# VHH binders against Nicotine blue oxidoreductase (nboR), part 27

Target 1, 204 residues: Nicotine blue oxidoreductase (nboR), of Paenarthrobacter nicotinovorans (Arthrobacter nicotinovorans) (q93nf6)
Amino acid sequence: MGDTDLPCVTGVLLAAGAGKRLGRGPKALLPYRGRTLVEDAAETMLVGGCHEVVIVLGANAQAVCARANLEPYRIVVNHDWSSGMGSSYLAGDAAAHTKNHILVALVDQPGLSVTTVGRLLVSHRPGRISSAAYSSLDSPRVLRRGHPMVIDAGLRPAVASTVSGDAGARVFLRQKPWLVDLIDCSDESTGEDVDTVEQMYRLL
Key: E = the ipSAE of ESMFold2; O = the ipSAE of OpenDDE; V2 = 0.75 times the mean of E and O plus 0.25 times the DockQ between their complexes.

## First folded at step 14 (VHH; framework vhh_enristomig)

Design p3 (from n6 with Y58W; at its last look DockQ between E and O 0.59; V2 from the best seeds 0.00; counts 0 for: pae E 2.4 > 2)
Fold by ESMFold2, look of step 14:
Structure p3 (fold): chain B 204 residues (1-204), chain A 123 residues (1-123)
Amino acid sequence: as target 1 above (204 residues)
Amino acid sequence: EVQLLESGGGEVQPGGSLRLSCAASGFTFSSYAISWYRQAPGKQREWVSYISSGGSTWYAESVKGRFTISRDNAKNTLYLQMSSLRAEDTAVYYCAREDEEYRGWFSDYFDIWGQGTLVTVKP
């Protein structure tokens, strides 16, 4: 596939949270794989095949921009970050060209890999949502929806219309499960995030 | 201590109605979105309905038009009005507090569930 026939995907990295449960400042700046979480995630999205990466910042955006090397990426500061992740999603969606698919990732899921990003992009079918999915050790035959996910350009308006405060994409996904392709990524990660001190083991 | 307590379940004939309640304590109820889930015997737990902190509502396709979710923030109580009940609605119904941080946005992880209330629709 040449450059003119490749699908264009904007990576949207949601990194606006304050990290208050951890008590260690913004999660975006936590150390991971020799850099910050935000640097690792954004590079992974770009190397994995996203045409560009938009990073949505909010809490402590100035400190994040001062301490992380984000020059290769586009930055959007969501001044409404405290209203919930829905506002951050909408800010990132608005920054992506309307014709592009978006690949949405969360800064606090440290198991994001180039392989996972590439698998989603290769597996994506037009008109659908392609979601990374993970099984647990307790239920290895049951895949559960996680992140990242690819939202087809044609579905972006419908997803945005269901987003409110703390609803995010989950309401759309719960209402229209037949539009979602689950892509098994259990070989790459558990799909868990880091919210508390007890969960810090996921960064090791 | 954060708690959710469902009530209002019981037996009903096909086509009948029930109103479920979920009493919340130990947290600022008005600040959270809350969902109803249900689990029929031998099946996985499934989402039924969602109401945001601001009162916006969404429903699973299987219950849309028959169930109505609502909240009374003064009483810290969530409701599910069920009508036109069918045998397939027989299940234990649970309320769950939605995760306000990022972890629940893409997945169905919940820290806080009620004990459930049984709804049985007679054959």
Scores: ipSAE 0.391, ipTM 0.719, lowest interface PAE 2.4, mean pLDDT 82
Fold by OpenDDE, look of step 14:
Structure p3 (fold): chain B 204 residues (1-204), chain A 123 residues (1-123)
Amino acid sequence: as target 1 above (204 residues)
Amino acid sequence: EVQLLESGGGEVQPGGSLRLSCAASGFTFSSYAISWYRQAPGKQREWVSYISSGGSTWYAESVKGRFTISRDNAKNTLYLQMSSLRAEDTAVYYCAREDEEYRGWFSDYFDIWGQGTLVTVKP
C-alpha cells in the first residue's frame, strides 16, 4: 500500500483589509452565523480539509484578536497591509511550509463552504492551480475564476515573484491561464464578497 | 459619475498600427490600475494588457512585443498602442478599472468597464 504521501495543504485566510467601503469596522469581525466572518471562514477551511490555517491580519489586527476566538489558528500580522493585498498574500505564503500547497481564501466571502474547500483539495492536480469558479446569472454557462484557490507548492515561488510592488498575483494567472483548473462551485455560492452595505444586511 | 470611455477603434490592414484611448472620469485616475480586454466575435473576453497605478506593465503572450500599454495621468487617459496587427486581433476592446481594494488578489475584479471600441483587421 504505497504511502501516497499527499502533500499537506496550508489554509491562508486573508483578513488584513480595513474594510473602508463598509464603514463598519474590519470585515473580519462582521457577524455571521452567530460568530464572526473570520471565525467562520477559518473553521470552514480547517473542517474542509486544510491541515492548518494561517490567518493574515493587518489594519485591525489588535481588535480582531481581542474580539474573535482565533486560538486554533496561526496568526500572522502584516504590518504593510496598506500597501495592498499582495503583501498580505506574501505574508501568508511565507508562513506556510515550503512543501505545502496553499489554499487561499478571503474573509469577506461568506459563501465559503466545507464542500467547496473539500472539492478543491480533492480535485487538485500537481503542478497546477485549482480555483473555485462561479457562473453568473447573466452568463450561466461561463465560469469565472474566484476564491478560494489552491496553489501547488511548486508554483508558490513563481506566483510570489509576481506579487511585488503594486503588482498583483492575478497577473500570473492572466499570463498563464493554462495552469489554472476551474472547479465549478456555482452550486455552493455566487462567489460574491461582502463589499456593500446591502450585502452586509443580507448576512444578518 | 465614474466612467471609462474607449476610442480609436477602426478598420486597419494587416501589419498596420492603431492607437486606442480610454478616457477616465469621476475618480482619481492615477490611483488605479487599469487593464485592456478584448472580445472577438463568438469568443470569450480575454485579457490583453495591464498597467498598475505605479506604471508597471504586463501583456498577454499573444500581444507581447506588438502592443504597448501606457497612461497619462495628467490627461486621465489610458492608451494601447497596437502594431503589427493581425486578423486575430479583430475584437471589441475594453478598458476596465481594477478595484483598489483587491489589488494583489487572485481574482479578477473590475468595478468599471467602458463600452468598448471595435478594431477590425482585414485586407
Scores: ipSAE 0.189, ipTM 0.603, lowest interface PAE 1.7, mean pLDDT 86
ESMFold2 (binder alone), look of step 14: mean pLDDT 83; pTM 0.834

Design p4 (from n6 with G104N; at its last look DockQ between E and O 0.65; V2 from the best seeds 0.00; counts 0 for: pae O 3.5 > 2)
Fold by ESMFold2, look of step 14:
Structure p4 (fold): chain B 204 residues (1-204), chain A 123 residues (1-123)
Amino acid sequence: as target 1 above (204 residues)
Amino acid sequence: EVQLLESGGGEVQPGGSLRLSCAASGFTFSSYAISWYRQAPGKQREWVSYISSGGSTYYAESVKGRFTISRDNAKNTLYLQMSSLRAEDTAVYYCAREDEEYRNWFSDYFDIWGQGTLVTVKP
């Protein structure tokens, strides 16, 4: 299958968080693979098959733009970032053309790989949500939804209507689990976020 | 210090009603979304209902129209009004504080659970 066989997809990279739990400034600027996390994630999404990448910034947007090379990508600054992650999701969703699927990723998932992005896009079925899924350390035979996730263009309005600044997309997924395809990506990442100083060592 | 304590469980006949309560302490209750979960014997925990900090409510398809979630922020208490109960609703019911950090946007992870209250719907 060539690139024209993949769904038309806008990558939505959520990077609005302040990173205060790490105590080292915005997570978007943490070093990873010779670049910042935000640069690595955005390039991974683009190379993996997204037709464009929208980066949603909030906390420290000026510092992120000053220090990261984001020229190839579209930037959306969410001034309501402090209300919660739902406002950042909605800002990114609104920036994507209504006919496109969106691939949603979080900046603090350092294990995001080109292979994972490509696998999701190739596996995606119309009318569905395609979620990267990972076996947990506590239950290694059970797949759990993680990041990234492809939301079909046809489902974007329903997901957006469920999302709030304090609820997130997970409520939609809990209500309609039959719409979700879990795509095993355990070989490519743990799927865990970076939230503490101890977890910062995962970036190494 | 953060605690959730469920109460109100018991035995009921099919078609009956119960009201569960979840008393919260040690955190600013009004700032958090809270869910109900249940676990039947031999089964994994199943999401039942969610109420946002702003009062928006959501339900699993299996309970929609029969259960009503609500909150009283002045009393730091979450409620689940259960009606039209069926044998398959027999379970231990738990409340859980939602974790609104990035890692839980798509995940079903929770940082705080209650101890649970048993609901038995007689065959």
Scores: ipSAE 0.371, ipTM 0.701, lowest interface PAE 2.4, mean pLDDT 82
Fold by OpenDDE, look of step 14:
Structure p4 (fold): chain B 204 residues (1-204), chain A 123 residues (1-123)
Amino acid sequence: as target 1 above (204 residues)
Amino acid sequence: EVQLLESGGGEVQPGGSLRLSCAASGFTFSSYAISWYRQAPGKQREWVSYISSGGSTYYAESVKGRFTISRDNAKNTLYLQMSSLRAEDTAVYYCAREDEEYRNWFSDYFDIWGQGTLVTVKP
């Protein structure tokens, strides 16, 4: 990639959690749109404009690989998944080329759409973080930061430095909110995660 | 029942000090990260400080050097020592617990909030 070329974007899909709340195994393997959440999310990221997709697995990596078709994507297994999402993020970040931006998404967000991914990529400004943002019915004028999020290649080291076993990228975002551009995606989703039984049943 | 209860709020003069407490009950306090938030009149709630289960601390730029977050796991209590208080520090202060089962490392994701304690800084 020449000096005149725009950096590529690596999609980083975090799917290393055990899904303990749902009691139905890893969230990655929940059925969605005739396939699995992990397959749907990864495809959405790729079709949305990511140049490649890295899927970070953890707790149930073997089961996920056995049951989901992940052939088109790069798989990274985080053996320290139990320490939290931070280690998974770091694993995904490390798998991406140093010159690439990363688009980070969570597997348990079925509201992720091709449009949202595309909107973030097109709207991204150099040296910044572009975050999907969502409003609620109760506060339609207030945007809250959510996923997915594009992190500029130049900021990746700084973000990573704030991520440890007990600290996440949210700390960086809290400390430096002026680096974050909120991209309104309220028309696409509520930004909610699948964290409750009720939410799960909505997917089934 | 899982609960957080803030206390220690009150009126103080500019330049003064105040210590807030957040008492936790109904869960293993030592296993959770906890943050302080505040909401000033007519403003949005803002993050103030964070302490991990391991004891790592972080601060908003607006309070760095003036506020100190700490925890006593034996007492199941979170603290916020505030010094050099300013008028702009006037707010209701809340403590919030992170979700143990699922951490959103890119956005705020807290499952339990206290009722808040009012801090008023005025001459």
Scores: ipSAE 0.024, ipTM 0.397, lowest interface PAE 3.5, mean pLDDT 84
ESMFold2 (binder alone), look of step 14: mean pLDDT 80; pTM 0.809

Design p5 (from n6 with D99T E100P; at its last look DockQ between E and O 0.07; V2 from the best seeds 0.00; counts 0 for: pae O 7.5 > 2, SAP .7 > .668, placed apart)
Fold by OpenDDE, look of step 14:
Structure p5 (fold): chain B 204 residues (1-204), chain A 123 residues (1-123)
Amino acid sequence: as target 1 above (204 residues)
Amino acid sequence: EVQLLESGGGEVQPGGSLRLSCAASGFTFSSYAISWYRQAPGKQREWVSYISSGGSTYYAESVKGRFTISRDNAKNTLYLQMSSLRAEDTAVYYCARETPEYRGWFSDYFDIWGQGTLVTVKP
């Protein structure tokens, strides 16, 4: 950790899902850019400016570890992965130093870029949540909250206390919308995740 | 209540044909993409076919040219026409509702599955 007065940022990559909807195994192991989604996302987070990367695995954790090169990263296995994204988030949050901000990303977001990560980190304000935001072709002026997001170290406990199921930090953000800064990343991606077969085919 | 219900399964000889149906209820069927999956005994569930809300279709390599997915929005029903059936097509077939394409950080991850219908291909 450099002698910089700036707080460190831990990348938390959520990759604990089973990917059942795709029927192609865990999303983490889907091929992308000559490697796997989990490798690509983790590297992107690190190169983008995260000081370290924690990868949260769950479903098929053994297979992911066996097939992907995750040596540079910290691995956390969420054994309660079936309860939803919330438990995975909590596992990742717990693995990060208490004084660090966390940048949370999902493995099934192939649109994640070094530029997006860097933009969020540079734009982040103390005591706030910085969320990537994306517009659609149908609504070019409407920004929608998406992945990834930076959560200030000071807010992490409060966010964690509200996390449940697949809702993530939805409850917290709805209760405190003024804490969220939307960072326009529409030029980098659509913000979509790989949830449909159509999306999968676009990725492959 | 959101529900998918498969039907049309049964026993068929190799080379035969069968049409499966998936009846949807409890949601706006026309707004959702739907997929067919199958699970053979002792094997993992695998994707078979996909149809978007707009009618775009996709197929697994193993069924391309043999299976046809279609939908009737007026009847809230998904179909899978299977032809040139093979022994390896033996499985329980499931239909599943796909989530909307755009999902943000705090989106709920859920899909709806039917109970499945058994297809057995044997001489």
Scores: ipSAE 0.015, ipTM 0.270, lowest interface PAE 7.5, mean pLDDT 84
Fold by ESMFold2, look of step 14:
Order: structure tokens, then C-alpha cells, then sequence
Structure p5 (fold): chain B 204 residues (1-204), chain A 123 residues (1-123)
């Protein structure tokens, strides 16, 4: 998406988790497509049309910075990462320029594609949230909200005000579902994450 | 083993009140956020209310001011007090255990649902 009319968007990559259930250190450093998950996701967000990418680290931030090439991106270390992903979201949101939309992605959802990022950006309408949505093999006709998603600059304060460590942004999305456009991305990914060792096949 | 069981549904006149319960078993109830959802015939399942593990409550705009969610961690039970009921509140009501935050905090991925309890608000 090299169109000059694309929205100004800061990519916010949430990568603060410890990966303890996986037992292989931080998920950000898991190998994927010849590099780390964090490198792959951040490059995909940038190439897909984000103006910049902010990576929110927490657990093992020093190890991630030492082992991944993150020079093209901005790094935010969330020292409250253990309180939940809500604090990581708020840290990334705070780092993004106030006038930009944010595109939020999770490092543990491999298979993010330039096509998905571009589709969200070109589909985005002012004052709304544009959410990638996925169907599963079990329910192929039912789309479920997932990641990444674009939060309009004008909605960022309202979303941030509803975030808590337990609730995250999902309270906002549930309270105002009419503001959410679901964008079918099932052709690009299932939207599943990697949480256990048996789920590591998703990294192949 | 892990279960959520709703009860307390029934028929009620418009403007009436009803209290739903959701009994939890097989997991540490106090560690999880829990939601109520509902589904009317021919419509999508919709979110009604949420209570965090710490007791913070949130409501859909359509029920705010009329419904109250609460939890009793000693009894492993979630409640939904419904007041000022309307015909459009007729639905099967479900409780659902929220997915752990890191997995899909934007997403509506629930690992456990109850079987539902029917609430009918007479015309």
C-alpha cells in the first residue's frame, strides 16, 4: 500500500509476555520464517503501511533487544508487564503520536501478513475501529474479532479510559459494537496464537 | 469437570424483575473474569455484562441501569439481577469464563460456556 492517501498509523506491537506456559523463553524470540517472531511481525506492520512501529517489551526486554534486530523500530519497555496486557496496551498507546491511528498486533499471533495490514488500512473509516476477523474450521461461516485492529485516533482516549489489566480493550469493543467494522482476513490466517508447545506448529 | 450452570430463568411480566445465577465448578472461580451473554431467536449472541476477577463491573448500553452483575467467590456463583424487563430482553442467557488476558484480550474467545437459561418477558 504505497498510496499517499493511506491513513497515518502507528503500529503497536505487544510483545511483553514471558512465554512461561511455552517453556522456551519470551515468545518474541521464537523462530519464524528465518528470524524471530518480533522481527517478522514488526517488519510486516511497517511494510504493510504503518508509518512507524512501536514495540512494547516487558519480560526479558534486554534479551530481546540483544538477540533481535530492532533498529528500525521504537522500543517501549513496560515495567508493569506482569499486571496484564492492558498495561502494555496503554504504554504503546501513550508512545504513539496523538494524531495517528494505531494498529495493534500481538507478537504471539504468527501468520500476520502485509495483505492483512494493508486491507485494514485501506478499509478503515474515520471514527471507527477496523478489526481483522477470522473464522475457524469448526465454524467457517462465523467471523470472530481478532488482531490486528486499527483504532481511530479520535477513539484512542475513549479506548484507553476503559482499559484495565483484567478487562483490556474488549470492554470498549463490547460497549460500543456499532463502532467496529469486521474485516474478513480468514484467507490469510486463522488468528490463533501460540500458547503451548503443541501449538508451535503455527510457527512452521 | 469444568462447568458453568445457569439457573433462575422463567417468565415475567414487562417491567418485572428476575435474578439469574451461574454456578461454577472445577476451577478457581475467583481468578477469572466472567460474562453474561444472551441470544434471542434468530439473532446473534450478544454481550450483556462482565465482572472482573477483582469485582469491577461493565454493562452493554442496552441493559445499563437495569441489570446488575455480581459475584460471590465463597459460593463460586455469579449473579445477574435484572429489573425493568422489556420484551426485547427475551433470550437464552449464558455465562462464560473469559479467556486469559494474554491470549486474546481484544477477542471474544471463551474457553467455557454454560448451557443457558431461558428468560421470557411476556408481550
Amino acid sequence: as target 1 above (204 residues)
Amino acid sequence: EVQLLESGGGEVQPGGSLRLSCAASGFTFSSYAISWYRQAPGKQREWVSYISSGGSTYYAESVKGRFTISRDNAKNTLYLQMSSLRAEDTAVYYCARETPEYRGWFSDYFDIWGQGTLVTVKP
Scores: ipSAE 0.215, ipTM 0.604, lowest interface PAE 4.2, mean pLDDT 82
ESMFold2 (binder alone), look of step 14: mean pLDDT 80; pTM 0.802

Design p6 (from n6 with S52T S56N; at its last look DockQ between E and O 0.47; V2 from the best seeds 0.00; counts 0 for: pae E 3.2 > 2)
Fold by OpenDDE, look of step 14:
Structure p6 (fold): chain B 204 residues (1-204), chain A 123 residues (1-123)
Amino acid sequence: as target 1 above (204 residues)
Amino acid sequence: EVQLLESGGGEVQPGGSLRLSCAASGFTFSSYAISWYRQAPGKQREWVSYITSGGNTYYAESVKGRFTISRDNAKNTLYLQMSSLRAEDTAVYYCAREDEEYRGWFSDYFDIWGQGTLVTVKP
């Protein structure tokens, strides 16, 4: 009986940033769809098909835990969050089972949808990285790599080994672009982060 | 107007050296990460080197140890010092600014490109 054990996927939600740009506290706690961004994103990942969700907190971990309902999820606190997103990724990666793929998402991307998550998971090929891809208004025919991304379990160690401070996993991805499959998600979102007050208001 | 302008390309012999420049204008240069790309005839554009706004540098395996990326924020200029040049280094070299709005951990969005400068390595 060939245990076609489909590899499980661990959602890794990166929410460790201080949210300094918005000046309204941690991005994780921003209101969205009647709840918080972190709650919405985490739920979206689960509903989208992730088997579990690991939320990586950092700068405002205590506040986020106090104000958001995160009981259904695994919480990891990155105490080295100030060193950059790389340390948060590593923390999340370490929390995931070694045999699992990881779907990495950012909390400040409210455009994350169940459809996007599902599309990536269904489209994922072994030994590869599946990346959501988005076109811009300025370049509608050009797909650019964005979030979220599915990283194959077999590639996780290699990616982790290249992760550094402010570059994140960009170096790995740029060195081995042939491992990345772009999945068009332009119909779901622009792939933009919420970095401005104007963007936030558009979401409200 | 936001602009990147490459210069310094030319013909060089194998084993030779060349220094490329990328002059930036119309934006706060020091706030952006910038990369070098190159495209050889009939080939896809490939990543060469990357320098963050913080000054961290990264290189493709094909150029590691031979190329050096640097920046002068006071001059709004990016550099690529190339040494031990090989025939396979022949390409049009481009500098590209990374979009600040898409500085996510996985993002690879370059919103501004230079026109490129041709480097030809031949005997």
Scores: ipSAE 0.436, ipTM 0.755, lowest interface PAE 1.2, mean pLDDT 88
Fold by ESMFold2, look of step 14:
Structure p6 (fold): chain B 204 residues (1-204), chain A 123 residues (1-123)
Amino acid sequence: as target 1 above (204 residues)
Amino acid sequence: EVQLLESGGGEVQPGGSLRLSCAASGFTFSSYAISWYRQAPGKQREWVSYITSGGNTYYAESVKGRFTISRDNAKNTLYLQMSSLRAEDTAVYYCAREDEEYRGWFSDYFDIWGQGTLVTVKP
């Protein structure tokens, strides 16, 4: 294996939630940049360097597939979505080729950009987790782990073993913080979630 | 009006046991994941244990096999049973309510903390 080989990365887009904080509609279908949020996020992951994108759907999966053009991507429906984010992570992880790293992203995080994805992939080191990280104006010297993140292919089994239906990868990150590289992406976003989607929509 | 109130701290001999409690009020306790953290003098706060809303439990490597986290949703109370205590377990112990949805997957976001309870393991 030579210097010209780039490891393949499967993008895993977690989009199974019911949109509890934004009423009852799925966040995946929120309008963003002339399309749905799920379409924009998946394209961003692919253009940013992921070899393929797996979209994990759950709540309203049929409605999402009917209203979004997802033909370029692979779809996984997590029928256990109501148990929490961990089950969606496991479904996406299982769909990715075992030799690939995975880049995990949430459909409702506005910090996802082609630049952020590319930076993570370029910075990634074998045997590590590479996490986008952000600071805020209130704490400019404190870099907080955020989204998206790259989980090395070699770490995927260990991460999966710590995941439950409602925990995701946070337990692994807390147990083994020395395996996590924080990649400063503050220039792209503050990393806050999409509970201000109305504000972002005004920029479209 | 969300509150978390720790209790049960005290002094104990090496090898001893203590049970900490965290009484929750002002929110639907059963819907939230809750953690224990600790902070020794002069050190950064460190994660100890975590229990999900579904009851799954997780531990820092340094306490695994010695500490047991549990919850009683009927009493809105979180517990930490500590056994085989060592000098390095001396710290102020805090409980914290976790964000369980999208935000918490990548970031340690805590919207409420308890006041803490001191555990001292004697030399």
Scores: ipSAE 0.270, ipTM 0.647, lowest interface PAE 3.2, mean pLDDT 81
ESMFold2 (binder alone), look of step 14: mean pLDDT 83; pTM 0.832

Design p7 (from n6 with S56Y; at its last look DockQ between E and O 0.71; V2 from the best seeds 0.00; counts 0 for: pae E 2.8 > 2, grease 26.2 > 24.2)
Fold by ESMFold2, look of step 14:
Parts: C-alpha cells; sequence; structure tokens
Structure p7 (fold): chain B 204 residues (1-204), chain A 123 residues (1-123)
C-alpha cells in the first residue's frame, strides 16, 4: 500500500487556540470545504500519508468534540492552552510514539492539501526537519518556512527541550538552519492563516 | 503607528565593538519577543539574535560569544552589544517584533521591522 513507502509518521494537528482575533470562537469549527477546518485538516493529514493523527484541543475542546466528527483520530486536551502554542506542541509530541516522526500542522492554515503532505513525507531525510515553504506577494522570490513540518523522530527531544526553555520552535529552526530542508509548496497554497476578516474569503 | 527605530551603527575596525539600540513605540513592548536581523548587500536577511518577552536570549551560531542581546522594558528599548567584530558582520541591522501566535510559532513571519542601521567593519 502507499503508506509502506513512507516513513512512520504521526500527524499532530494543533487546534487549541481560542480564535479571538476573528471573534468567532475556535477556528477549529470554522466551515471549510463542506465541514469544519479541524475535520478537513485531520483527514488531509491521514489521506496524505500520516499513519495516525493526534488532534490537540484546548480552550473549547468539549464544544469542538461535540460539533466535529473526530472519531478516526486521537484527541489530546491541553489544559495549559492559554500559555501559548508551546504547551500544545509538547502535548501532541508526548502523545506520539517515540520512534515515529511527527508531521505538525496548524488548524488555521486552510488549503493544506494531500499533495503537500505527501510531498513532505516523500522528501523527508533522516535526521532533519522537512518544512513546507511559501512565497508571498510582498516577497515572491523569497521562501519562508511554514506548515506543515516533518520533525524527524531523532530531533523530537531537542525540539521539545527548546520549546520547554521558553524559546519556541522557531528559535530551534533559526539556530540550526542546516537541519531544515525547505520544500516549496507555493503552488498549493499561500501558507496564510485565518487571522482577519479579509482572510475569511478563503473559507467561503 | 507601531514603530521600531534602530541606532548606533557606524564604522569600526576589526576586533572593535558597537552597541546598537532599537527604540520601540506604539505597542506594549514588554509583551513581545523581539529579534535582531542583518542583511549584507545582495544577500538574504539573516537572523542574529532573539530575546523572549520573559527575557530568555538566543543567538545564531555565527555570533555566539561575541554579541549580547538585552532589553530595557522601562525604556522600551532593545540593545545589541557587539564585540570582536569581523568583516563578515558588515550589514544593515534591523530589529523586528516577533509574532508568537499560531502563524508565527513555526513560520518566519514578522509584522513590524525597523528602518535599519548600518554597521561597517573595515577589511
Amino acid sequence: as target 1 above (204 residues)
Amino acid sequence: EVQLLESGGGEVQPGGSLRLSCAASGFTFSSYAISWYRQAPGKQREWVSYISSGGYTYYAESVKGRFTISRDNAKNTLYLQMSSLRAEDTAVYYCAREDEEYRGWFSDYFDIWGQGTLVTVKP
């Protein structure tokens, strides 16, 4: 089957945020492609080649579980969600088998595609981070790291240690850029999150 | 409205020192992580150093042991103390406000940059 040619990967979907900038409650429940963002993203990760998907919920976990069909996936509730994304990352990392790579995605990145997930998994090299990267209209010749990212099983402890040290994952990536492979995914999406009213057009 | 203003650049001999400042206005400075970046002519902008809102500091490998980032939240000012300067440190130095929400945690996205200050280390 298709997944036998890919690394063993746990998808980790970070969906703990409250969605306050949009004023509409959790972004996980926003409509997208005929279902919620969380349902669409999780299925995309699974179909794209992840062996399983762990969904990290937070502020509105009970409402999300009540309104989204998440039965195929594992759910982790991060009660520390208000401390920031780092605690959600650590909760998802802890839920994944220690020998698996993790593919980390954010629920507020609409346009995640099966193609992007598959491209990262096929391109992944041992001992590295494989990051989707995107250009923007403001800097069309410059690729910037985005999501999703594959973090090699061997690097998971070092990334977790940096996150626990109040640094955030971006600092690990900046300190060790030689470990990061940028995979151009500009053809699939812009990599923008849903932060403002004008960005809502991507969900219509 | 939100502004970052760098200063303190200039010419220096190899092995010399400079202290850069970044004055912040229009936002709650103490609530944000902030970074220094630099850009040599014709090259991509590169990260130099980061200080969290809680005061934790991190450095690019190329500057560790030579540069020190600090912040004075009472003065809304970020500093970069540079020592043992080398020719490859010649660049325009920028401060940038970090976005630590979802889109910025793994991604290189910044909403505010300063105008930059030029540091020239003579060959």
Scores: ipSAE 0.318, ipTM 0.675, lowest interface PAE 2.8, mean pLDDT 81
Fold by OpenDDE, look of step 14:
Structure p7 (fold): chain B 204 residues (1-204), chain A 123 residues (1-123)
Amino acid sequence: as target 1 above (204 residues)
Amino acid sequence: EVQLLESGGGEVQPGGSLRLSCAASGFTFSSYAISWYRQAPGKQREWVSYISSGGYTYYAESVKGRFTISRDNAKNTLYLQMSSLRAEDTAVYYCAREDEEYRGWFSDYFDIWGQGTLVTVKP
């Protein structure tokens, strides 16, 4: 009786960056929808269908923990956050059960929605990577790979092995593009992160 | 103005070698990762090689062992040394600046592209 136990999905929220570009503190604590970006993103991942959410903090971890309600989530502090996002990814990956898929999201993407998360999880195929994809205004017919992304449990070690120094998982994706399924989420967001003050104001 | 300009393309015989250059201007070259892409006639653009700001290098399987990516930060120049060239390497080669921050970690975020340089491998 092969209990086809659908593999669980661990949400990995990367929120370890210093937010240097905005100069307004950690992006994780930016106000959004009456709460903080980190709270909103984490809840969205959970409500969207992740079984658990691991939040990877780094820069200003203490402040984030003090000011945001993160009680429902697992917190991992990456003390090597300054080395780059790679170390944060690895920290989050390591926190997830080896049998779980991971859904990786960035805290500075307020466009993350329950629908997007759900769509990726439902569309995910075993042994593959499912990536949210977005069209741009300049190229409405071209889908570009973005966040969030579901990485199959079986591929996690291989992806992690490509993460070194300042190189990200994108290298793996480029080396093996045939493993990546693009899931159109253009109707939900532009896929862009908050990098400018103007973008921040749009969230208010 | 931020700009990338490829050069060094040309015609070469199979088994031959060619070195491409990508000259960068208008930004701090050393702070950015850069990739080589190529597009053959009638085919989709494909990733060829990547070099991070820290100097880590990666290659597509199709060019691994034959191509070498490198950079000279003092000259603001990216290079692609191609050896053992094959007919299937015929393409317009592009360099593209990548964001190594949040956007570029999982997604293909290229904010600047060169105009490309044509490489033709034929007898």
Scores: ipSAE 0.207, ipTM 0.618, lowest interface PAE 1.7, mean pLDDT 86
ESMFold2 (binder alone), look of step 14: mean pLDDT 83; pTM 0.830

